# VHH binders against PH domain-containing protein DDB_G0287875: the designs that were tried, part 10

Target 1, 92 residues: PH domain-containing protein DDB_G0287875, of Dictyostelium discoideum (Social amoeba) (q1zxe2r132to223)
Amino acid sequence: SKGKSGWLLRKRPGRYDKLYSVSKADKYLRLYENEDTDNDPLYELSLENSIIELKQDLHLQLTLGNSERYIFTHESESEIVSWAQELQATMN
Key: E = the ipSAE of ESMFold2; O = the ipSAE of OpenDDE; V2 = 0.75 times the mean of E and O plus 0.25 times the DockQ between their complexes.

## First folded at step 7 (VHH; framework vhh_surovatamig_d1)

Design m2 (at its last look DockQ between E and O 0.08; V2 from the best seeds 0.00; counts 0 for: pae E 7.4 > 2, placed apart)
Fold by OpenDDE, look of step 7:
Structure m2 (fold): chain B 92 residues (1-92), chain A 119 residues (1-119)
Amino acid sequence: as target 1 above (92 residues)
Amino acid sequence: EVQLVESGGGLVQPGGSLRLSCAASGFTFSDYWMSWVRQAPGKGLEWVAYIKQDGSEKDYVDSVKGRFTISRDNAKKSLYLQMNSLRAEDTAVYYCARDEFDSGWFDYRGQGTLVTVSS
């Protein structure tokens, strides 16, 4: 599947990494620095036993099975909802 | 119950100054990163500044660097934002926000205080 660009991962207050996200049928979310997915991902997150939630102020919270939490946002509100749906479908 | 109560907002002319305060209660204030965020009319929420638990680390959105100063008093469970050289584009409701580093986002914020910069 095609990935999505323009996502912001919030690592620290006021600090965001721009990421390219790819969700595949293997139930992994891979986050890249850019659209070049031939490189190693910055993050490879197992979606097994994970929870995705749309939170206040239009951010997505991903809680992994090991309780690690990742917060994502996007400049496009429509993309937030779409991405959440995509991830949820991947997890199912 | 976690509470954050902002104060200090008001009407000010361009170039003026304001000092915002936030009174925290219902949690161990010194255990958390704290932030100021704002929402201008018709715009989304924007992060303004954060401060580490012990105040040793701070950062600001670029548009306020050199003009705004975030500080905290853990003994008083208070967060502050000194705003100097205010601009029209600083007009917004300003919120105090609790920011747990491990959570990656704000989990609580106050009701906000309105800052209006207008001639």
Scores: ipSAE 0.021, ipTM 0.362, lowest interface PAE 4.8, mean pLDDT 86
Fold by ESMFold2, look of step 7:
Structure m2 (fold): chain B 92 residues (1-92), chain A 119 residues (1-119)
Amino acid sequence: as target 1 above (92 residues)
Amino acid sequence: EVQLVESGGGLVQPGGSLRLSCAASGFTFSDYWMSWVRQAPGKGLEWVAYIKQDGSEKDYVDSVKGRFTISRDNAKKSLYLQMNSLRAEDTAVYYCARDEFDSGWFDYRGQGTLVTVSS
């Protein structure tokens, strides 16, 4: 995987949270409050033993090895597809 | 077998308080986000609150913010909802749910516990 950074919408009950998302090809997905990645991430998600599913409604479901689920989307179809590809690649 | 058993509902006057409990069994409780959902008579399901596995992230539907508090005790495999300043509009059957509610990933619920807020 080549790594990827960008905004994603994380689905929560009743809302979407806009998170600056970073993959560094180290089998982690880091989620930040904003683009200032010198700050600590809000979440540091281990992708080891995770499952990545891109649903037909273009929601990306990430199920971590500890069974936590995170659901993302984006306004751009090509962007959410690219994120699915990046996360799958970093796991391999 | 996965089970969620709600309790603590009852009849209360407006402005009163109730504490709901949910006893979980048949799965590793600490691995899951948990939610409360409710259904008022003749209406659809409404998500009320969620809590992360370790309790560090919580949120609420706007109509209950500042009045309800979700909490969990992973050692006791229990989920709680402290309901203060109750209003007639809070009258509903309350259900405990595993997983994220509003994303369509609502999973397992029990019989629910009825909360009636009436003079």
Scores: ipSAE 0.014, ipTM 0.249, lowest interface PAE 7.4, mean pLDDT 84
ESMFold2 (binder alone), look of step 7: mean pLDDT 85; pTM 0.858

Design m3 (from k3 with F101W; at its last look DockQ between E and O 0.07; V2 from the best seeds 0.00; counts 0 for: pae E 6.1 > 2, placed apart)
Fold by ESMFold2, look of step 7:
Structure m3 (fold): chain B 92 residues (1-92), chain A 120 residues (1-120)
Amino acid sequence: as target 1 above (92 residues)
Amino acid sequence: EVQLVESGGGLVQPGGSLRLSCAASGFTFSDYWMSWVRQAPGKGLEWVAYIKQDGSEKDYVDSVKGRFTISRDNAKKSLYLQMNSLRAEDTAVYYCARDEWDSSGWFDYRGQGTLVTVSS
C-alpha cells in the first residue's frame, strides 16, 4: 500500500469527531487532533487481523483484532471509498 | 434477549447528588461502548456521556462536564453515572444505551429509563 493521509469523521454517540488520519506501511491507522503529526496521535489502531467494511450508508467500519470498533465517514463518497481501498490494501 | 435496566433515580434538591446504575444482560457487555442519554419533559433525546469498552476513554455533553462521571464494571456487566451538583435542568428520564454496530440503529437498545427530578 502507498499510504494515505486526510481528514475523516469518526462517529460517536450523538456526534462526529473530525480527525486527521494517517495510514502507513507499518499497518497502523493513526488518528490525530490536527495536521501536526509531530505530536502523538490520539489513537494508534493496529490493522493486523482487522476487518474493514464499507457499509451501504457509506460508513467505514473498522473492527480491530482486539474487537474494538471504529466507524468513519466523509462528505465525499469517492474519498471514503478510497480510504476503504487503502486500509484493505495495507492489511494484505 | 438484550436487556438494560436503569435504577437509582429519584427526587433531589438542587446541588444534590445521585448515582444511577444500569444492569446489562443478554450480550457481551465488554464488547460495547456504552452511553447515558436523557429525555427532559417535552424535549427530545439528549446524549449525556459515553464510555469505551475498557473504560479508558469517556466524554460528556458540555452542560454536565465536571459534575457527572460515567464508569463501568465489566465483571458485573454494569454501567454507572455519578451525578453531582445537580441542577433543575438535569431533570429527565435517564436511559442506559448500548452503542450498536449498525451506525443507523445506534440507540435502538436502551432500557425503560429511571426518572431524575431536581426540584427546589
Scores: ipSAE 0.015, ipTM 0.324, lowest interface PAE 6.1, mean pLDDT 85
Fold by OpenDDE, look of step 7:
Structure m3 (fold): chain B 92 residues (1-92), chain A 120 residues (1-120)
Amino acid sequence: as target 1 above (92 residues)
Amino acid sequence: EVQLVESGGGLVQPGGSLRLSCAASGFTFSDYWMSWVRQAPGKGLEWVAYIKQDGSEKDYVDSVKGRFTISRDNAKKSLYLQMNSLRAEDTAVYYCARDEWDSSGWFDYRGQGTLVTVSS
């Protein structure tokens, strides 16, 4: 089943990306360029053994099982918190 | 010491305009992405806009698109936010924020903020 979805900002060195995130029960986080999820995702991240941490200043740090790190934020702090909670619930 | 000092806030009527400034010091300003964030009374922190080092990339929270413009002057180590067509919901403390270099966090420094009040 489909989990929490919505827009996120992903920060990388030297770049910000707007992404549409979809979390599903298959324990993958899929990131899309837009709301059209019929397209191939830009990223498909295995959430197995991943760690989600809410950090200061509006961002969530996702560390994957392979130690790869992603930073996500939202326009609203409440939204990023809500997304993080739902993502965590999906991972459990 | 890294410092960010915001200015330009004040009381304005709906439909009015303000220009916020941020003076940066203590770091190489031109090496960093910069952002404006805001916190309205009783609400959480909200991202407003960001700008790339060379100003070639910008983006905004949807609610301010078409009304706000972020810009920077690297020579002056300054960040700006031109706010037009202000609305009551724009009332907030506005902060200048430095985006960190790496992928360990979002903002590593933020100023003390400047209050913007939009009221009739």
Scores: ipSAE 0.035, ipTM 0.454, lowest interface PAE 4.9, mean pLDDT 84
ESMFold2 (binder alone), look of step 7: mean pLDDT 82; pTM 0.834

Design m4 (from k3 with D99E; at its last look DockQ between E and O 0.07; V2 from the best seeds 0.00; counts 0 for: pae E 8.6 > 2, placed apart)
Fold by OpenDDE, look of step 7:
Structure m4 (fold): chain B 92 residues (1-92), chain A 120 residues (1-120)
Amino acid sequence: as target 1 above (92 residues)
Amino acid sequence: EVQLVESGGGLVQPGGSLRLSCAASGFTFSDYWMSWVRQAPGKGLEWVAYIKQDGSEKDYVDSVKGRFTISRDNAKKSLYLQMNSLRAEDTAVYYCAREEFDSSGWFDYRGQGTLVTVSS
């Protein structure tokens, strides 16, 4: 099975990087620079023992098992919430 | 213990220059994106500039582009901000800020700050 795929924003000081996210049943979250998932992902994150938290200001905090933290947001509140839910589902 | 100590602030006239330094300790400096942020009197915290671990990527808030330059020396665990053509609106406490590892653009540590006052 495949989790939700779509555009996310990674907040950077003074910049928002658009990322295309793909979660799969293999328990990895892969982040791409564009919709072409045939390319190497920018990040391949193991979701094992990870924690997802929806925080204020519409940002999602992903804390990996190794304590690395990633924060994502989206221009659309519905999108970030939906993505968080589906990501959580893939982690279960 | 993570420590960030800023220095180099002071009083300067408009059009003047200052160079801020930040000494980092208590963590692997080279693993982190670093930023300068500032807080002007009566205003909120404002991001100023960031620099990638290897210095290959930098960016600035629009109001300082062309005037400020961020740099780092990983061997010295130091972050710098060269500020030229200073303006009154640059008056603020400037903080060295560590971004979270493999940063998403948020800061987990910052120093006590150094005051920069631009006034005629």
Scores: ipSAE 0.019, ipTM 0.377, lowest interface PAE 5.1, mean pLDDT 84
Fold by ESMFold2, look of step 7:
Structure m4 (fold): chain B 92 residues (1-92), chain A 120 residues (1-120)
Amino acid sequence: as target 1 above (92 residues)
Amino acid sequence: EVQLVESGGGLVQPGGSLRLSCAASGFTFSDYWMSWVRQAPGKGLEWVAYIKQDGSEKDYVDSVKGRFTISRDNAKKSLYLQMNSLRAEDTAVYYCAREEFDSSGWFDYRGQGTLVTVSS
């Protein structure tokens, strides 16, 4: 896997938050407030022992090894599918 | 104010069943995904299950699949967890949670919890 960067919508009860998301071969998904990745990410999510599932409504559920759950989506169907493939490849 | 009140916990023998309830107030319950999370003695929080706003999508941590069922009644502003075939490792304080990504990285509101103890 060569990594992937782009905007994702993180599902929250009653709303979505737009996060600039970066996946690299080090098995982390980093979530940034904006495209300026020179600054620290808001969160660094370890993909080790994670579970990834793309739901019927095109929501990507990421369950981390510590049981924290993150739900993402995107307006583009092909983009959210590409993210699911990237994260699965990075995890494996 | 947002309130989540859990009930239905107690002492039960292994193999037994309990149904947990969560009464929600102070927000439009039907607009939110809801979860059950639990904290075993001396451990961190563990996500147990979630349910979509209209109840059409559910998922569970692997350790409880086939034994626990999450459900909701939007008219009664209530969330439920049916727990069957209980085991000692299910002993924990169970919390009803409104799901959100925030500074804590998990959820924005949690109730006071209800204790489930599974012991002979």
Scores: ipSAE 0.013, ipTM 0.146, lowest interface PAE 8.6, mean pLDDT 83
ESMFold2 (binder alone), look of step 7: mean pLDDT 82; pTM 0.831

Design m5 (from k3 with D102Y; at its last look DockQ between E and O 0.33; V2 from the best seeds 0.00; counts 0 for: pae E 9.2 > 2)
Fold by ESMFold2, look of step 7:
Structure m5 (fold): chain B 92 residues (1-92), chain A 120 residues (1-120)
Amino acid sequence: as target 1 above (92 residues)
Amino acid sequence: EVQLVESGGGLVQPGGSLRLSCAASGFTFSDYWMSWVRQAPGKGLEWVAYIKQDGSEKDYVDSVKGRFTISRDNAKKSLYLQMNSLRAEDTAVYYCARDEFYSSGWFDYRGQGTLVTVSS
């Protein structure tokens, strides 16, 4: 099955929030407070009609169909690249 | 306390130009992407342009591309919008906004606005 889960840093004003992130084949990115995914996610983001861009400074920008933007990063360069690849593949 | 103060609005003829300024205080200006947003009479907020912290990336809503230029001066903690070839549909209150990347409140940190009226 396709999918990816792991921690991402979500850019907020003047800081980053650490969110447990889960992508599944249903084309949603779900963001949780912690690894206990039996709880409801804090955010449930539809990837339909979204744009995913990995910026030069290793920030992954997700622009949703309603024009809202979410910015993510990770301390590991390979991990944020892997997330960009996963989300782009899920959209196809 | 975060403060953003817009200036430079006024009444201008169609085809004219205005330069809007925004003075920022109460936060580290150079750490933030900044945006201009506008609210036309009877309408909701519309994003107009953004600029990255170091000025290296900019984008605009399609209706103003080629006419408006966003810029910033981090040493002066200032954001600018050069508005050329103004049209009646550009009439709005223009706000300087700290780009917050909130899902529903991207523009909650904004100033009082400056009114731009484009009319003969």
Scores: ipSAE 0.012, ipTM 0.133, lowest interface PAE 9.2, mean pLDDT 84
Fold by OpenDDE, look of step 7:
Structure m5 (fold): chain B 92 residues (1-92), chain A 120 residues (1-120)
Amino acid sequence: as target 1 above (92 residues)
Amino acid sequence: EVQLVESGGGLVQPGGSLRLSCAASGFTFSDYWMSWVRQAPGKGLEWVAYIKQDGSEKDYVDSVKGRFTISRDNAKKSLYLQMNSLRAEDTAVYYCARDEFYSSGWFDYRGQGTLVTVSS
């Protein structure tokens, strides 16, 4: 996989944070405030030893190797599925 | 002011049990997901468990599944963690955390923690 970029909604209690997300072959998911990825990412999530789960309610649950957990969703079902697939592929 | 105050920590032998409590104040407790997180000596913050507002959803870090139980009492604005079959590796400061319950490192509010030491 060559990676994927696009907007994700990170689920938070009572809200969603819109983050520009970039996955790459280096097995990281980087989260940005906006599409300007020339800037430092807000967060770099190592996908090594991570668990990706696509839930029935169209939420992607990412559990990192250090047990940090992130829940993402998207307005588009196809997109969240695509992200799940891409991240899984990236991890492999 | 948002406050989270943990209690119930202590020294226990392996195989022992503890029940942690967290008293919340300064916000509508029932509106928020809540989590327990922990930090072992020399290690980073680790997510342990979360519970939905109404308690209908719970989940745990794999290492504690089957041993720990998270619960809450919204009327009492309290969060609990029943810890059974404790292991040495469970030794950590345990924190009650609000808001960013999905991330071990991202919490708007976290208590001062209560120390749990599991040692023979």
Scores: ipSAE 0.020, ipTM 0.349, lowest interface PAE 4.4, mean pLDDT 88
ESMFold2 (binder alone), look of step 7: mean pLDDT 83; pTM 0.845

Design m6 (from k3 with K52R R98K; at its last look DockQ between E and O 0.05; V2 from the best seeds 0.00; counts 0 for: pae O 6.4 > 2, placed apart)
Fold by ESMFold2, look of step 7:
Structure m6 (fold): chain B 92 residues (1-92), chain A 120 residues (1-120)
Amino acid sequence: as target 1 above (92 residues)
Amino acid sequence: EVQLVESGGGLVQPGGSLRLSCAASGFTFSDYWMSWVRQAPGKGLEWVAYIRQDGSEKDYVDSVKGRFTISRDNAKKSLYLQMNSLRAEDTAVYYCAKDEFDSSGWFDYRGQGTLVTVSS
């Protein structure tokens, strides 16, 4: 896949964090504090051996190979669906 | 088979301290984020704190920041909550939880809880 970048809301207990998210062909999802991706990411998530599920409430659940779980959503339904498709394609 | 057992609660005066413990078994403790949640009498469940599996990330609900400290010992499969400067509004049953998101919500594997009562 060509990759994808854009804002995602990461669900935390009791809140959401807005993170600039970048997926590239190297099978990592990188989460940044802002759009300046020349800085180090806050999180660098390996998609190798991960599971990606789009739930009915339009939350995208990413379970990494090390069992860490990350929950994402977006204000736009079509955008979160597009992210689910991108990450599934990148993982394969 | 998953078991979480809370302890360390009790009666304490305002301004006092308590240290809660949670003993975990039946799962690979070091693979999971862990949380403390609480339920005040007659109220709903409130998230209190979480900690990443390696301890590198922690956070707290605003009302306890600076007073409570979450920690873990993966070798002992144990989770802790150090509670300082306790207030009457901290009175609640405290539960240890796996931070695992299933179809029923944010956590599923709480034990019996441990009662903390803050009263003059």
Scores: ipSAE 0.033, ipTM 0.398, lowest interface PAE 5.9, mean pLDDT 85
Fold by OpenDDE, look of step 7:
Structure m6 (fold): chain B 92 residues (1-92), chain A 120 residues (1-120)
Amino acid sequence: as target 1 above (92 residues)
Amino acid sequence: EVQLVESGGGLVQPGGSLRLSCAASGFTFSDYWMSWVRQAPGKGLEWVAYIRQDGSEKDYVDSVKGRFTISRDNAKKSLYLQMNSLRAEDTAVYYCAKDEFDSSGWFDYRGQGTLVTVSS
């Protein structure tokens, strides 16, 4: 399986949600409540025609093909950047 | 105008403690989640902790869990970070952050920061 997994923080207006992300070669980003990926994902996002942008420090914006926008951050800028790069690689 | 003023930083030895404060003004403090972030020398910005409006929810970066405590006083429009068992790797400028979200995404208002140096 191609992709990257790890903890992320989904930024929402007024809160953070910790999520465990899994990006695979099937062009989906799956977000889980915890590292147990045998459970159903909270979100399953099609990455087809998606755009990843590093907007600010600790700020990754994922815009899906349907224009839905997701904001992610991480404990460290370096980690969010690394995750973004690997996510981008899975999208290519 | 949103203003955040951090204080409480200083030089401490490993194992020491510091309490950081943030004085907020220019917005309804109690309506917002607040965070602490830090930037170590030569490193990128790192999220440290956040706290819900009413303090009922908190979370921390793993490296500080059990050592740091975030708290707030909405009446005083103040955010706090109690830092115990400080380590050299905690050395950083610490910023109080107010989250904003608009049509372009989210961003943080941060103060000028307060320097925490942990060194023997």
Scores: ipSAE 0.017, ipTM 0.334, lowest interface PAE 6.4, mean pLDDT 83
ESMFold2 (binder alone), look of step 7: mean pLDDT 81; pTM 0.820

## First folded at step 8 (VHH; framework vhh_surovatamig_d1)

Design p1 (from k3 with D54R; at its last look DockQ between E and O 0.10; V2 from the best seeds 0.00; counts 0 for: pae E 8.8 > 2, placed apart)
Fold by ESMFold2, look of step 14:
Structure p1 (fold): chain B 92 residues (1-92), chain A 120 residues (1-120)
Amino acid sequence: as target 1 above (92 residues)
Amino acid sequence: EVQLVESGGGLVQPGGSLRLSCAASGFTFSDYWMSWVRQAPGKGLEWVAYIKQRGSEKDYVDSVKGRFTISRDNAKKSLYLQMNSLRAEDTAVYYCARDEFDSSGWFDYRGQGTLVTVSS
């Protein structure tokens, strides 16, 4: 896995939050308030023992090893597919 | 005040069935995804299933696919979990939760739980 960074939309009731998302070889997905990744991430998600599923409605479901669940999407189909592939590759 | 009240748990033999219910109040039920989560003795909280607002989109953890069915009735502000072909590994306290798509929502917006015990 080469890593990947970019904006993702995280699903919340009645809205989406736009988060700058960074995946690296250390098997973490970090979610930032903006592109300034020198600041602390809002979320630091361990991908160990996680499940990654891309649904037909182009929502990417990440279920962590501790059963926490995060739902993401993107306006570009190719981008959300690329994120699904990247996260799956980073795990193994 | 958000209130979620689970019911329908009990003691069943392996292979048996139970139907869990969750009565919701204090929020606009139809605006939220809803989830069932469970906690087995001595283990952490495990996500079981979610269902979107209209009830047409839903999904399950792999270990319960084909055995459990999540459903909702927005007019009755109720969430359900039909559990068939129960196994000892399904023994847990089951919680309904207003789904905020992170672990904070599970702790802040869930009920008291209902105990399901599957004993061989």
Scores: ipSAE 0.012, ipTM 0.146, lowest interface PAE 8.8, mean pLDDT 84
Fold by OpenDDE, look of step 8:
Structure p1 (fold): chain B 92 residues (1-92), chain A 120 residues (1-120)
Amino acid sequence: as target 1 above (92 residues)
Amino acid sequence: EVQLVESGGGLVQPGGSLRLSCAASGFTFSDYWMSWVRQAPGKGLEWVAYIKQRGSEKDYVDSVKGRFTISRDNAKKSLYLQMNSLRAEDTAVYYCARDEFDSSGWFDYRGQGTLVTVSS
């Protein structure tokens, strides 16, 4: 799947970092902070044994197999929902 | 019932050290990010440090970097804050906080706090 722009990553309380794009490929989620997705990602997350949850306040919680958590949101609500569905489908 | 109980605060001279502890109960401790926050006299609540579930990732407010270390023991359901090279501006009530995304974007629970006073 191609990278999608407009994502925010919560790295610490009260602060979200802007991500240029989020890309899913080969059971990995890659997070980029610049336009060139051919560069090294900021994060490369294994989706193996991971759990994705769409919360009521429209943020995504990704819990990796090692129990680490990542929290995402997007400027577009529709993209949040769509991405949640896509990630869930990939994990099945 | 979620409970967070801080301890370890006290009076210390500048340059001194303290170790704060937080005992958690009423929830699966290892499932949550945990944070320390503080409130200085007459000031608002300030985030100090966070640590993820397994402790592989953590970060600090700039003013305490290199001086404070956050850690956790999931088996003991405990959170710690080692504070070295303490300064007068570190004087505050320190709270243990469960770091969960909520409407405020901060945390959903915090303890009653423990007072740290840095003074000569």
Scores: ipSAE 0.142, ipTM 0.569, lowest interface PAE 2.0, mean pLDDT 86
ESMFold2, look of step 8: ipSAE 0.006; ipTM 0.210
ESMFold2 (binder alone), look of step 8: mean pLDDT 83; pTM 0.851
ESMFold2 (binder alone), look of step 14: mean pLDDT 83; pTM 0.846
OpenDDE, look of step 14: ipSAE 0.015; ipTM 0.269

Design p2 (from k3 with D99Y; at its last look DockQ between E and O 0.06; V2 from the best seeds 0.00; counts 0 for: pae O 7.9 > 2, placed apart)
Fold by OpenDDE, look of step 8:
Structure p2 (fold): chain B 92 residues (1-92), chain A 120 residues (1-120)
Amino acid sequence: as target 1 above (92 residues)
Amino acid sequence: EVQLVESGGGLVQPGGSLRLSCAASGFTFSDYWMSWVRQAPGKGLEWVAYIKQDGSEKDYVDSVKGRFTISRDNAKKSLYLQMNSLRAEDTAVYYCARYEFDSSGWFDYRGQGTLVTVSS
């Protein structure tokens, strides 16, 4: 399903990528470079054995089972919180 | 000690302009993406703009596109936000922000903020 849009992604310290859309299907998170989710995703991340953490006010931390770390932020803090809850529910 | 100090806020009429500045110290400014975030009265924090280390990439929240310009001077360890065509909905405390990683994860540094009030 189509999720949030207008996110920024960090895979490592000091590196951000624009992420226009995020969707989840089964136990995968798909990240898109634009709002058209019919295209191929820029990233496809397995949520299996992953950890989702809401950190302070402006970012969501995703640690994958292989220890890769992604940081998400959104134009709205409330959307970050909402997305954290959705991802956590999906992982349970 | 990481420090971010914002300045340039004030009262302005709709359609007016302001230029915000952020003075950074206590870290290698040029190694980090920097951002402006804001908090309107009664609302949560939202990001306004991001800028890459070398300034080659910028991003804005949709509501400010075409009106706001983020820039930086790494030599002066300064971040700027030129705000044109200001609207009432731009009223907020504006913060300069940096993200950092430590053993507990990622966290952000923000200054004390500068108040921007857009009112007729």
Scores: ipSAE 0.014, ipTM 0.324, lowest interface PAE 7.9, mean pLDDT 80
Fold by ESMFold2, look of step 8:
Structure p2 (fold): chain B 92 residues (1-92), chain A 120 residues (1-120)
Amino acid sequence: as target 1 above (92 residues)
Amino acid sequence: EVQLVESGGGLVQPGGSLRLSCAASGFTFSDYWMSWVRQAPGKGLEWVAYIKQDGSEKDYVDSVKGRFTISRDNAKKSLYLQMNSLRAEDTAVYYCARYEFDSSGWFDYRGQGTLVTVSS
């Protein structure tokens, strides 16, 4: 895993939220309001004991060890695939 | 087994208020996001609101925003919907539901519902 940063769309009932997402290969995914990562993230998600699934509709489903689910997508197919690869790599 | 029991529905005039309650059992309530969904006569199921496990995140369908408030009490394993400024178009059966992102209805379990009728 080499780390990755970029915008992702987080699926909510009835909408998508655009979040600046950062993986630093430390088994966390951090979600920020904008690119200014000097501020605290809105969410700091521990990937320990998580399950990462890339669905056939190109939605990336992250199920955390505490059963919370986060669903992401991107307008670019290659970008969401790249995120799936990054998160899988940081867990291994 | 998962059980969700709604109460608090009834007949109310336009502009009135109702408070719906849902008693949950058979699962660790505090581990799950919860939601309210409704079905009006002759219409499909409509998502109304959701609330995160700790209550820190909530949202509403646009048609009820500013009038309805979702809340929860994890100690009492209860979910609530405060409905103010009710309108005829709010007439529906309201269901307490355990939130599930990847389900076609955005929930995996729902109760039997409580009827809300808004009529003059």
Scores: ipSAE 0.014, ipTM 0.291, lowest interface PAE 7.3, mean pLDDT 86
ESMFold2 (binder alone), look of step 8: mean pLDDT 84; pTM 0.854

